# VH-VL binders against Cytochrome c oxidase assembly factor 8 (COA8): the designs that were tried, part 111

Target 1, 167 residues: Cytochrome c oxidase assembly factor 8 (COA8), of Homo sapiens (Human) (q96il0)
Amino acid sequence: APERGAERRDTAPSGVSRFCPPRKSCHDWIGPPDKYSNLRPVHFYIPENESPLEQKLRKLRQETQEWNQQFWANQNLTFSKEKEEFIHSRLKTKGLGLRTESGQKATLNAEEMADFYKEFLSKNFQKHMYYNRDWYKRNFAITFFMGKVALERIWNKLKQKQKKRSN

## First folded at step 13 (VH-VL)

Design md68 (from mc2 with heavy chain D103G; framework fv_ebronucimab)
Fold by ESMFold2-Fast, scan of step 13:
Structure md68 (fold): chain C 167 residues (1-167), chain A 124 residues (1-124), chain B 111 residues (1-111)
Amino acid sequence: as target 1 above (167 residues)
Amino acid sequence: EVQLVESGGGLVQPGRSLRLSCAASGFTFSSYAMNWVRQAPGKGLEWVSGISGSGGRTSYADSVQGRFTISRDNGKNSLYLQMNSLRAEDTALYFCAKESPFGYLWGTYAFDIWGQGTMVTVSS
Amino acid sequence: QSELTQPRSVSGSPGQSVTISCTGSSSNIGSGYDVHWYQQHPGKAPKLLISGNSNRPSGVPDRFSGSKSGNTASLTISGLQAEDEADYYCQSYDSRLSGYVFGTGTDVTVL
């Protein structure tokens, strides 16, 4: 079974993403930082007369946010787990306990941790490069759909203006 | 003891509907994303659908999109799959599976706990 | 349908090593998504064998190991034993499909 800490950690991102926008808001709302990704979720405003194109853009932005949140939550968890394992392994090799005489968690100095950071970055280089590639692809798609929505809104305004003139 | 138990499978005619259930025990059900995975007789595994821990996000394989609906009742520790407009190619053993560790639907998480499966046969 | 390609079968004698490849594309393994491995004995549910490319869950023998490079992940079973005779599936996430994908599966036979 999962331990209590793991259960709480699994629940935290879902909990923060359920925070509601302010009641009188007609705009997107920014929530508190996610416990694991350290990114602030955006809760998107849904207009009463949302067009299919506007809905597609909103869903694309929501899906991109979820993708981004999940990537960094996973990365941060993996980093924390491997960092803890590295510290424990090095302390064991030195013949030191996991706690100091004062009861504090034993840690390695910055020079000793440099080996871990170098290894972690090297090991995850390809993953980060593919993340950047997908980020650019998603940003391009969002920009493209934002352009389409803008054109739709301009066209609709022109149609409305034409009707006003005839009346 | 962490367990998932599927039920609701059976023989059904093409075009009809079935509802599968999965009962979870031994873990905080609402904290984990859940998935349905199927396996046709003699074939490999195919992911069908997933749902976030809160139930706020769902996802579907293209082959079932618009026909199947995944849902959950966290108060009953139960996961469901409503299968409409069934086709012969939906014939398979359907497994309930839990994501590890976050319960997010979106992501790269492993399926750490599986049920025994429930057989769905779509035949005329 | 499977989006990740595995060999249909691999075989070995007790004590030997066998390796199963899992080849994806730019939208899944090539995008850096982790690969997980499952073992399935006849008539049984799949069991998680390797998570996150190379991590072994509690209770999985250390003779099972995983690795990943580019578009391909590999599962290696060293010291092959009769009880290792099973079907093995890789799994990842596909950004194009916004969903999980499984490999075609590999039947491991112990001769």
Scores: ipSAE 0.000, ipTM 0.478, lowest interface PAE 16.4, mean pLDDT 79

Design md69 (from mc2 with heavy chain D103R; framework fv_ebronucimab)
Fold by ESMFold2-Fast, scan of step 13:
Order: C-alpha cells, then structure tokens, then sequence
Structure md69 (fold): chain C 167 residues (1-167), chain A 124 residues (1-124), chain B 111 residues (1-111)
C-alpha cells in the first residue's frame, strides 16, 4: 500500500533509507517501515516560528508514535517467539523433525495453528485492551490539540486579512 | 571487510576546483546513503553533503551550497565530491561516511562506517 | 558551525565516571531527533560509539551509556580507562538547517 512520500523516496529494497525531510520541507514525511514494528515513522515538519501550542501538539504526536512503535515491536517479537515454541512443541509431540526432506522448516496445518492464535489472543487480551484504551486516549488528546492549533492558525490568518483590508 | 577509502585531496589555490573520491567495499553500496563530513585542523566535525542510495536525492550544508556537488557511481562502488570555488575556510580533512540502517524512531541516521579521510588545503 | 553545545573538556581518574552533556535547541534535540555519539582518537577517524540515543554498536563496552531528556543528551563513561582519552562528538539532525549537526566536541582526559 502506497504511503505519502515513501513510494517516491529513494529507498533500498532491504528497507535501508535516509529518513530526513527534504530541505525547506513544508510537509510531514513518512519513512520506511520499521523492521520490528512494521509501522512507518512520521518525520514532522517543524516551522521556524512554531508556537508553544504547536510544539505541544508535535511532542504529543512524537511521544504517541514512540509508544505505538515500542508496543508493536515487542508484540511482534513475542508472537514470533511463542509461535516458534508452539510449533516445535507440537512437532515433538507428533514425533516429527523440525525440517522437511526439502530442508524447509516443518509447519503445522491451519487447523492446528488456529489453536495457537486462539491461545495467543486469549493470553494477550488484557494487554490489547489496555493498548486500545491508551490508543484512544492519546488520539483524543491529539485531536483536541489539533483543533486548538487549527483555531490559532485561523485566528492568525484573520488578523492578517483584516490588517490588509484596513489599509 | 567493510571499508571506505578516500582520495583526491591536496593543495589547491583559492577559487580553483578539486574532486574527491571514496571507494567502498564489503557492503551493498547502492543500498545505503552516503555523506561527506569535514574537520578543519584542530577543530570539530562539520557535515558537508549527503546523497541517497540511488543518487536521486542530494543535500548540502549552507556553507557549500552552490559550490560543491555530491555524486555516486553505484557500478563502481564510488562516491564523489566536486568542490568548486574553493575558499581558505574549506581547508579540512574530508571523511566519507556511510549511513546506518534505519531501525529506531525519529529517523536521524548515524554514520556507522567512516573512511580515514583525505586532506584538502586551500592556500596560495 | 556546530549547533550542539558540549563542554570543552572533562577529566577523571581511572575507575571514575564522567558525563558529557550535549545541549541543542527546539529545531534539533528538542524536536525529538535522535542523538548519536562518536569517539575520535588523535589522528584517527571518528568511530560510532552510541546510536539512537542509547544503543551500543557491537564491540562497544557497556561502560559507555547514553540518554536523552528534553533539549539535552548525555554520554556517561563509567569505570574510566586510559584508552578512553579521546575527543567525543554528539550528532543529530536540525530541521531549520535541513541537515545533520555535530556538537562542539569534548576532550576527555584520564589523569
């Protein structure tokens, strides 16, 4: 799926990329997906005359991004580790080797893997519930400050227009 | 062995031109952004210029903008810095540096591999 | 020009701990951009010591640690040794300059 700026950026197939906004950028930048979280980081545009309110909003968005990245990186690592442990345990119970005759890793069928997914989701239910709660709280706060910043910008533009019209 | 080797430095008169080269080995050159960083004698490090892996994007410090041109030849695993209209304040040891793979938030890349540097002296 | 401020010199005795500060502004460290640290021995190229505020590259002793808070990043060297005598530079990205910035550098002396 296309991401703003990411597809037109000069990125390596391995995900290696320079994640810095262009000189005199007036827009937020989206970087390549993080190897562990699989989420794209956002590089925020910072105007030279950033207001205290704009700075507060940006820092809140930055803190939320870090929190979100850490959650998913840890979750993906935990999932991969537990999935591998589950597969090895079930193969051992069946008396099967860890590799097929072709040298590929031995796998369980979809029905057996469904048991793992059910257990993983159940085990992590509380963790995911707290993640969702924090996610909504953070997005509510971001939306609130975005509204305040928008009002500040409208007010400033109105003051500029009125000055021009009063001359 | 991952290695960067700079060359092309020397004594040059103010207003003249000089071209620096950096030969890379031991890694997939086209997959990494490359940079030039300089250090004047007895002074600190100063970032000069950067170029994306494909060569499609370049950036420059204000002090060299319009005078220096960074380029690369991925087929030769080589990075270049064309320096025009040289000034006394351009006198420095010029390092070739490779950007690290992005993995962590906020996307400021570290320079994980450095060359030994090539000395440029701008004097009459 | 360096945009990040470091103390010119820091000294300590073997076995002691020393901390080097790197202070930026709202357009770089204060905006949340990562800080990286480099060690440079006389006549040698800089070597990456800490990446992404606190991560140690392979081969860097755990005596070296990094942290970041607000506009300031810090490098701490615990159990100071003679081979730690070198210049240390912090580095980040500055949105106003649209480029990388280095610190003024700190000379660490082991007495």
Amino acid sequence: as target 1 above (167 residues)
Amino acid sequence: EVQLVESGGGLVQPGRSLRLSCAASGFTFSSYAMNWVRQAPGKGLEWVSGISGSGGRTSYADSVQGRFTISRDNGKNSLYLQMNSLRAEDTALYFCAKESPFRYLWGTYAFDIWGQGTMVTVSS
Amino acid sequence: QSELTQPRSVSGSPGQSVTISCTGSSSNIGSGYDVHWYQQHPGKAPKLLISGNSNRPSGVPDRFSGSKSGNTASLTISGLQAEDEADYYCQSYDSRLSGYVFGTGTDVTVL
Scores: ipSAE 0.000, ipTM 0.473, lowest interface PAE 16.3, mean pLDDT 79

Design md7 (from mc2 with heavy chain S31R; framework fv_ebronucimab)
Fold by ESMFold2-Fast, scan of step 13:
Structure md7 (fold): chain C 167 residues (1-167), chain A 124 residues (1-124), chain B 111 residues (1-111)
Amino acid sequence: as target 1 above (167 residues)
Amino acid sequence: EVQLVESGGGLVQPGRSLRLSCAASGFTFSRYAMNWVRQAPGKGLEWVSGISGSGGRTSYADSVQGRFTISRDNGKNSLYLQMNSLRAEDTALYFCAKESPFDYLWGTYAFDIWGQGTMVTVSS
Amino acid sequence: QSELTQPRSVSGSPGQSVTISCTGSSSNIGSGYDVHWYQQHPGKAPKLLISGNSNRPSGVPDRFSGSKSGNTASLTISGLQAEDEADYYCQSYDSRLSGYVFGTGTDVTVL
């Protein structure tokens, strides 16, 4: 049949939500920073008349956010764990306890910690390079689909203007 | 090797509960969405539920919405399906399935790794 | 219930080609969502055969090919072999259901 759901969905007055709930759910909203990744999650609003291309872009952005959150949460946890292990190892080598006589957690000086940072960066260099590669690939894809969505919206506006002129 | 192993299936009476588990190995579990797919004896595949890598988003087939709960423990590399108010029509082999990485050139997620399945029989 | 429609069975002789159709609607295949194909031998778990309409995973013979046009996706098995005797399922995403949908399944018989 010539009448398609996509054509009816593209007709703005019919089927468009008339009432937006008075909540942030009417648009994208930003949550608090994740305690592990320290990144703010974006909760994407899903319009009732979302096009297939708009859905693909949204899902790509959601998937990229999820991947990014997981990478940094895991990286930060690994850093914290290895830092603790390094401190414990160095204190043990010095014959020192994990706590000072005042009951506070024993620490290493900045010069000693520099060794850990150097080792951690060296050990994780390839992992961070793969992250950067994937980050650029993901952002290229997002930019590409953002361009497609923008082009779709421009084309739909042109078609609507043409219909108004012919009516 | 990349592997998924389901467990927890068995014979259960209508109206009761059962919890399925899926143990993952060989990949970074928290990076991938996971799904439950079932197959009744002699019938086709039916998607049951999905969960995002972080566990922040879940989805359910209409047939199980409100009765089943999907969850995951990324620290234990484990996926779960809590099945409540079981019905005879829930009788099926339940598969755990991993979503493929999003391929920016090819599009959406396929189920690239499957477990062997665990049999759930709901009968009096 | 499966939402994507496949023929119940197709058959062919060794060396011939068979094609399995998978027909959806505007909320899934018709909306441009990718179609994936799975092969299931009796008593075994499904195996991913085609991803993203036409992409073959590593280890899948080039005898298997996928295509998509409008509301219909097709899986073609050329040079049919005895080992290809199995059930085949298509799968896509459905925006109205906000979830995945499978095809009704097709039993391929090698004569």
Scores: ipSAE 0.000, ipTM 0.474, lowest interface PAE 15.7, mean pLDDT 80

Design md70 (from mc2 with heavy chain Y104F; framework fv_ebronucimab)
Fold by ESMFold2-Fast, scan of step 13:
Structure md70 (fold): chain C 167 residues (1-167), chain A 124 residues (1-124), chain B 111 residues (1-111)
Amino acid sequence: as target 1 above (167 residues)
Amino acid sequence: EVQLVESGGGLVQPGRSLRLSCAASGFTFSSYAMNWVRQAPGKGLEWVSGISGSGGRTSYADSVQGRFTISRDNGKNSLYLQMNSLRAEDTALYFCAKESPFDFLWGTYAFDIWGQGTMVTVSS
Amino acid sequence: QSELTQPRSVSGSPGQSVTISCTGSSSNIGSGYDVHWYQQHPGKAPKLLISGNSNRPSGVPDRFSGSKSGNTASLTISGLQAEDEADYYCQSYDSRLSGYVFGTGTDVTVL
């Protein structure tokens, strides 16, 4: 039966791009940066003899990647949208158009934008705190399971070595 | 407050198509993998399909591969199952189920929240 | 289609202990994949009862316990009560099928 999940080349609702690894790939591949999150996706290879422990690690890494990409795609979208709304609101208050005489987008100076950045950071403070906390928890779990997988592989190699020595 | 509500089931003729929906509320929908599980009248549970939180990865039971398509719209907190080329054996109550968060201590993913199901009857 | 074998029915009297077995193969339980258990009352959706072989979710009474050895997982209900009368399903992952598999289901009758 063909591999499922990790080797499917689907486009996610979050904007995660589909990408194609080289044929007969036996290891993970890194794709181009996602246009929304600006993070590089990793294609995870599913080996035929994947252990339950290896599956747990892979699922955790895949889930963490998708969680991370979705967070940053949403954060970047929210920032861009609110920044544009703020600029439009301030220009309207000044009685100015959205475009300059040269046809470029009208902008606010650094002093005017300081209020937006301050408010945006304050508004999103708790969201970023939760992101950082979840990021640390996920990385701790990944490191822990990577350690378990490494120990499993060492144990299996030792078993193979003992069998070869017995011959 | 956390709940899943399925809809879209009904009576449909063999060879036809039907689209099921599952509306999620009370949790961050995009953070969790979702699954469809069916149960034929008087029979046991059968896993049908799964989709990752972002929708980037999907999986299917062999019995539905090539006929069913799972998808999600995270902006609408909705899960879908497009069922094509329906057969009599697809007759079942279809449940939508959420995978639990990765349990850092136990390392397990279980189906922790289930909807009440929507009945699909494939008959002439 | 179910891939894990459970007894069709188990019965007991109130206060008695009953055990439901869930037997798989080398591609699922035998490979070490976790087993989850669900309780389903007539006309209701399944409810998660045990996750990861032996972990009880919040709100599940401690009289429910799970274990796993080799190709077989077991759910034990101690101090059997009338409200435990339900269908019970085990679930695991199967590497051969690259998907989830459920047990055939067990009807628990409280006499």
Scores: ipSAE 0.110, ipTM 0.665, lowest interface PAE 5.5, mean pLDDT 84

Design md71 (from mc2 with heavy chain L105I; framework fv_ebronucimab)
Fold by ESMFold2-Fast, scan of step 13:
Parts: structure tokens; C-alpha cells; sequence
Structure md71 (fold): chain C 167 residues (1-167), chain A 124 residues (1-124), chain B 111 residues (1-111)
């Protein structure tokens, strides 16, 4: 199980993006997990000679990352709030206090929590279907533009080998 | 349309028994906890008893514990209150009330739907 | 018996704001249990007005608002109208009694 909230600082080269020119400084940086979404942000390297297609791909990847992080930040906050409210409500109906004698939060057993998970899943089924559809569309677009960038990069390398005027 | 209709009230002598019924329609009855709330003439609301959706858990106000029994028949969409050893102080309009579902937008479990009540008069 | 204390009556003129307090104890509101509010017109069943301290159900005008601070919850009616003349009850859960408790009720008169 991966640990949540652990920080990793990646300032050293962490792989070279395939759509960047082959230079020593052409690489993306991966940050620590976001507090709310639990997703690691990718900070994209911007080459000095970025083509319009490379720029389009980078912006599409950045926008998709922002959309994905916002979705999961909202889902995680909603899940946490609804889980707390469910626990609070079930303890109320059982006539139990919200804290144990040791001062810790009172909890429900796994059998009782199963009701909440089923309800949460059912309530959010449509939302998750829309997320999956949009995620598929975005990944298709990214893959499509990655292919176009790869073809453009091959063409540019070929032009360099033939000693023709570079772009 | 969500509706609750109480019945079974009437005039009864002290020490006798009476059974109230509440007929539910317009929602999945077995999914929600149900409650009885009473109101004496000219007085405020007093919670009497509650029952979970499955019927597996019941609770009672101290004033009726041991005398009243709440029950439900989910196959008939009906809630019941068996009242034994009735006292003059039990005289009240008895309401059937449904608990709300857990909903972040609308808050926690509250009594979101109420019947019109059935009058119980305990007098000699 | 009512475990939550409300003022017996509150009055105001049309367009005025009125606030109704609901004071509990350590076993109910003080333990963190939510407060719900009900409106009851003469001869009618109670209607849920505010759920979970401050949430308004569909169909309830935005001039009704709720809040909670410590052992006390409050219902505020802004822009008071003639149809607001009714009895108002707060409700919470009491862990000592293992059941629901209502407030003593407040009669709102619009003069």
C-alpha cells in the first residue's frame, strides 16, 4: 500500500520525455503528491525550439493533469465529509458518543461501513462514468498528438542528417 | 408522492391497550428508519419511539419504555405502535415520521416526511 | 419531556428579522449532535425547515437560516411574513437518553 503524504523531491533527471529533443536538460520534473488529490504533479520542460505541435501536446497534458487533480481532490474531500457524516449519524442512531473514553474518534466496524461504501458508490456511479468517458477522450487526444509529434521529430532529424535548412 | 397515513387512534380507558398503524407509500419503505412522535393538546412535540429500516433496532423514550412496542411490516409498507397500560398522560396526537437518507447536500438524518397524526384520548 | 430550551414566544412586524434560540446540554448539542428545525402551523403536521444545523430542504425560502455555536443552535427568519406565524421546534439526539429530543417550542407571532 503506498504511503500518503510522503514527500519526494525530484530535482535530478528523472527520465527524458520522448517528445523532447535529445538534450541533457530536456526532461520533466515530478513533484510530491498533492494534499487533496493524492496525485503527483508533473512539471513539463519547455524546450527553446518547441514546435506548435509540441506546445499543443504539452498544454493538453498540463490541462488534463489539472482536470484530473481537481476531480480527485473534489472526490476525496466529498468522500471524507460523507464518511464522517455517515459515522456521526450511525453513532447518533446507536446512542453512542462521538469519542471513546481515550478521547479518540469513535469508529464503526467493517460490516457497518459496508453500507456507506455501497451507498457512496451507487450515488456516484453516474459521476464516475462521466469521469471515465472524459478520461478516455483525453487519453485518446494525447496519444494522437504524441504520434504527430513523433512523426514531426523524425522528419526534423531526417532534415538534419541531410544537412538541409532546419526549422 | 411520499405519504404517511396514521390510523387506530380513539378514546380508551386507563390501563387498556391500543394499536396504532401508519401506512407508507411513494418510497422504498424498508430503506428508512421510522419514528413515532406525539403532541399533547396545546403542548409541544415529544419523541416516543424509533425503528431501523430492517426492524433490527428499536428505541423508546423513558416515559413509554416497557409499555409501548414499535414494529414494522416491510412487506405491507406499515409501521405499528402497540400501546399497553395506557395512562391519562399518554393523551396526544400521534405522528408517524420518516428519517431522511444520508445526503451531504441536505444534511444528516432528520424527520423529513410526517403523517397528519391520529388522536389518542385516554380518559375514564 | 423536552430536553432543549427555547423561548416560549417571539414576535415581530412584517419585514423584520427574528431569531429563535435552542439551548441543549453536554449529552446532546454539546456532544456535537446536529440540530434540525421544524415549522408547525395550527392544525397541521410539522414540516422540516432546516436539517443538519444549517441546510435548507428544497422548497424552503432562503430567508430561513440556521446556525450552531457550542450548546446553542439558532433559527433566524429574515423578512418576516404573515405565513411565518407558526410554532417552531428544534430537535437533536441525546446520547444519555439514546433517543431524539425536541425543544420546548417557540410561538412566532407576526403583528
Amino acid sequence: as target 1 above (167 residues)
Amino acid sequence: EVQLVESGGGLVQPGRSLRLSCAASGFTFSSYAMNWVRQAPGKGLEWVSGISGSGGRTSYADSVQGRFTISRDNGKNSLYLQMNSLRAEDTALYFCAKESPFDYIWGTYAFDIWGQGTMVTVSS
Amino acid sequence: QSELTQPRSVSGSPGQSVTISCTGSSSNIGSGYDVHWYQQHPGKAPKLLISGNSNRPSGVPDRFSGSKSGNTASLTISGLQAEDEADYYCQSYDSRLSGYVFGTGTDVTVL
Scores: ipSAE 0.000, ipTM 0.449, lowest interface PAE 22.3, mean pLDDT 79

Design md72 (from mc2 with heavy chain L105F; framework fv_ebronucimab)
Fold by ESMFold2-Fast, scan of step 13:
Structure md72 (fold): chain C 167 residues (1-167), chain A 124 residues (1-124), chain B 111 residues (1-111)
Amino acid sequence: as target 1 above (167 residues)
Amino acid sequence: EVQLVESGGGLVQPGRSLRLSCAASGFTFSSYAMNWVRQAPGKGLEWVSGISGSGGRTSYADSVQGRFTISRDNGKNSLYLQMNSLRAEDTALYFCAKESPFDYFWGTYAFDIWGQGTMVTVSS
Amino acid sequence: QSELTQPRSVSGSPGQSVTISCTGSSSNIGSGYDVHWYQQHPGKAPKLLISGNSNRPSGVPDRFSGSKSGNTASLTISGLQAEDEADYYCQSYDSRLSGYVFGTGTDVTVL
């Protein structure tokens, strides 16, 4: 829960890339990795004759992408913050400086970092479980609508062929 | 065997046009974004242009924007670069490069397969 | 034009370690875009050496390693061998240019 006067700095929304697909795009385009989520966004092409089913599928895919991007941006921010705090705490306990003589950030060895990773994964187990569940549910829904759109396109082709035969 | 083979390079006068081709084999061509990267003699690598797997999205370096056009024919497993209004500064070895597969978790845009290049010389 | 900055050359003896830096700006490496590394032997096409900051493609020896912090990425070659003598290029994406950018390149000489 939020504490009075202890506002969390959430930079994930303001850090989202403003990438636009190229001007001559006629299909879906995969962009560069987002600064915070490190996932590549997909920019969806909108057909001139988009059916209601095609629109629903596109909107579902766009919403799922936004949900996924926000989840990982927040998770990566939390991970990076807690990792840095853990490293600083351990170095301070050892009486070591925060930077090497070369000016690079001082780090812990792999064995010491294993303790942090184990604790972080354990602490976030429930959150990751709910993410995986929702991720699968969303992909099942997308697959279902993709199937419906494919059937609609087949039906439209059959109707078009039947019309040609009738005339 | 995964291969990219460039062709169409040669000697051309400033202000003229030239079209490069890249023939792909050994992978599902339409599934991957493709790029052109050039290297002037004795100089470094410079990204020129990119195109999505479907061909619907294209991008260009500022130095070639408005002069070069990237295109692909997925039925022929071929990538093209139409170069118009050529300048001496366009003299370079032109490489065709394939983007690596999209990773489920993180994604990537590394160039994992490269052709051997085709030389373009723009000179009077 | 905005390129990623690398040292022109680094040198070492067989068995030593060398590190190549790749410094960008807020529109590329500083924005969190991945850095990839390529090795180019004279007269040959570039070969992907490191992808996604630190991932080694199949067949690349473990003596090659990559890292990234802030605006700078680094490629480290440990146990330097004669066959490592080549040009090395970093690459990322630049949001202001809406395209890919390469580093200035580093010539590694094995003495």
Scores: ipSAE 0.000, ipTM 0.463, lowest interface PAE 16.0, mean pLDDT 80

Design md73 (from mc2 with heavy chain L105Y; framework fv_ebronucimab)
Fold by ESMFold2-Fast, scan of step 13:
Structure md73 (fold): chain C 167 residues (1-167), chain A 124 residues (1-124), chain B 111 residues (1-111)
Amino acid sequence: as target 1 above (167 residues)
Amino acid sequence: EVQLVESGGGLVQPGRSLRLSCAASGFTFSSYAMNWVRQAPGKGLEWVSGISGSGGRTSYADSVQGRFTISRDNGKNSLYLQMNSLRAEDTALYFCAKESPFDYYWGTYAFDIWGQGTMVTVSS
Amino acid sequence: QSELTQPRSVSGSPGQSVTISCTGSSSNIGSGYDVHWYQQHPGKAPKLLISGNSNRPSGVPDRFSGSKSGNTASLTISGLQAEDEADYYCQSYDSRLSGYVFGTGTDVTVL
């Protein structure tokens, strides 16, 4: 049973995990690492009177975060599954059980695991290449729109100065 | 041609020692786990011992644990079985067997190549 | 010791089908470990006949087939021929023993 004072933050009563930033945050907030992707999610602050350009930038950043988290969650799942299959297969080949005498999961030495890592990297080369290409493309787009937002904010400040000067 | 040839068998008295050898050819010896399997006259197959390709891991049947030692010399493409404290019940034809390459889809290794066997007789 | 149970003998007439069972336990076949089958003619070394429950190595006729369900694996020989007279052994891995186990062996006779 859980302790009387224990809390299960980040999960709803239905078991659905959620990302919850600190109260009264006026800036972007970084959460704990995601269970599946191991990446820290960012909660984006939405300014009052957000411009269409600012909204487009924020949505692009949110979409990129979701894409990135989904990619790494799937990659980590695939890696974990294939690593377990490789270890299981090699232990069967050696005539060893899947667990040690202490009940711990049996493991392979570094030399044997090197074969798995080489094969995993090799067969996933194309997938990782496309990920890197898309990651650079997305970051270029984000940087471009950040520049546009910066210029818009500078222009708006100049307009406000002009208006205040005339009043 | 992939081939395994056993040698070193013979007549030996109880309590004595004997060393078996298996010479491999036609494949990259260090890439495959190797096993010893025995068959007593008129009886079935019994797995005796196994060793990984690198020699880093070994395993033994309970009946031979502490008495037999499996080893390999990858530079000489040779597998060995050192048999100590031999008993009458160790009398058998001893086969050298190679494990098949791992197949991802089928997820396992089988004993795909076998030697002809070398006969060990433990008797006074 | 053999840990997997096979019938001692199975017989059939030429052209008929015979099936050999191989029954294990929760520590081997029941745990999902694959089953391999070997054919051994008198005075010869065993030959790999079926690998990974149902895969046929190159050169093995398609009349040999394997299957596995629960704690039991089966080898079926269809269109039985005189040259099929041999001993047949199943083999798996056993986690309790931390080693490979063979079946008790089955003698196939063509009558």
Scores: ipSAE 0.000, ipTM 0.449, lowest interface PAE 22.1, mean pLDDT 80

Design md74 (from mc2 with heavy chain L105V; framework fv_ebronucimab)
Fold by ESMFold2-Fast, scan of step 13:
Structure md74 (fold): chain C 167 residues (1-167), chain A 124 residues (1-124), chain B 111 residues (1-111)
Amino acid sequence: as target 1 above (167 residues)
Amino acid sequence: EVQLVESGGGLVQPGRSLRLSCAASGFTFSSYAMNWVRQAPGKGLEWVSGISGSGGRTSYADSVQGRFTISRDNGKNSLYLQMNSLRAEDTALYFCAKESPFDYVWGTYAFDIWGQGTMVTVSS
Amino acid sequence: QSELTQPRSVSGSPGQSVTISCTGSSSNIGSGYDVHWYQQHPGKAPKLLISGNSNRPSGVPDRFSGSKSGNTASLTISGLQAEDEADYYCQSYDSRLSGYVFGTGTDVTVL
């Protein structure tokens, strides 16, 4: 019989133990979804002897994450606001109340909502295109710096081996 | 209702042993790491010990290492603290606390649910 | 022992803002570990006030906010109210100790 519960969120903390012994080389970790963006943030581990190049890479990744989180938080807020305004406007035009008799928000049928989705997608097409362009640019830059860090580490290992052989 | 209830505190003489219990309800006990935190009268909070959800990993403050043992019984939704070789400096209100899933970075979990505490007084 | 340093006391008048600092070292806050804040009224258990540097749990008023920079985290209470009179503790993880550490605690007085 399993000891742990069925809750998906509950298993992640146990799998990513806080009882990790002190190490110089712990890994990056993934957090829970942000309530606004619905994206999981990455918490970056900061090494004790971080090189300037490694620091540049980490800051670039952190900055890219912040940019990505802000974009989707704003997009989700805009979608929710415009959807509510559209529904309110359509219900008012029909002479209907905003709430059902059970107190829940009144909704429109799928055919009526199709107009909203078409308008929202069309209106935001250019914005999403710019997001994708900038996302690719940022990931290219990250990949490039990751390559530089990898080369730096290889070079440093070669220097260590050469120094060790001199003994 | 998510709740933690401590018990087992009392007056004990130096050098003796005492076992604290914490009964959990309202959540999937085996899925969360649990901790003991103490507070001496009029003083601040001090973390004492922690245990992983499965019970496979434990950790202790230096002040109690080798004297205290944390354990859990997931089938009974219960957390325990076995306190041996008690000292006057162990006198405190002992809280049971559940870790929060707000953070996945190791060692940064918050304590989202606390019990009311059980008082341990070590005196002759 | 407390490894994180807080001012012993902070005071303010109703409606004012007060800020509590929490200063650590390279083995805890300086290593990027998150800071959490707890509020404790006399005779009561601590209550989680801020998690993960700046996140408010459900039911915590908007006037409480947190931030972190370098080795220092801060808790700001805006629009100070009488019920905010309590002890406040920061908490993080310390890699040197392989365990959680609390701040020395700050007594907030509403005058």
Scores: ipSAE 0.000, ipTM 0.457, lowest interface PAE 19.0, mean pLDDT 79

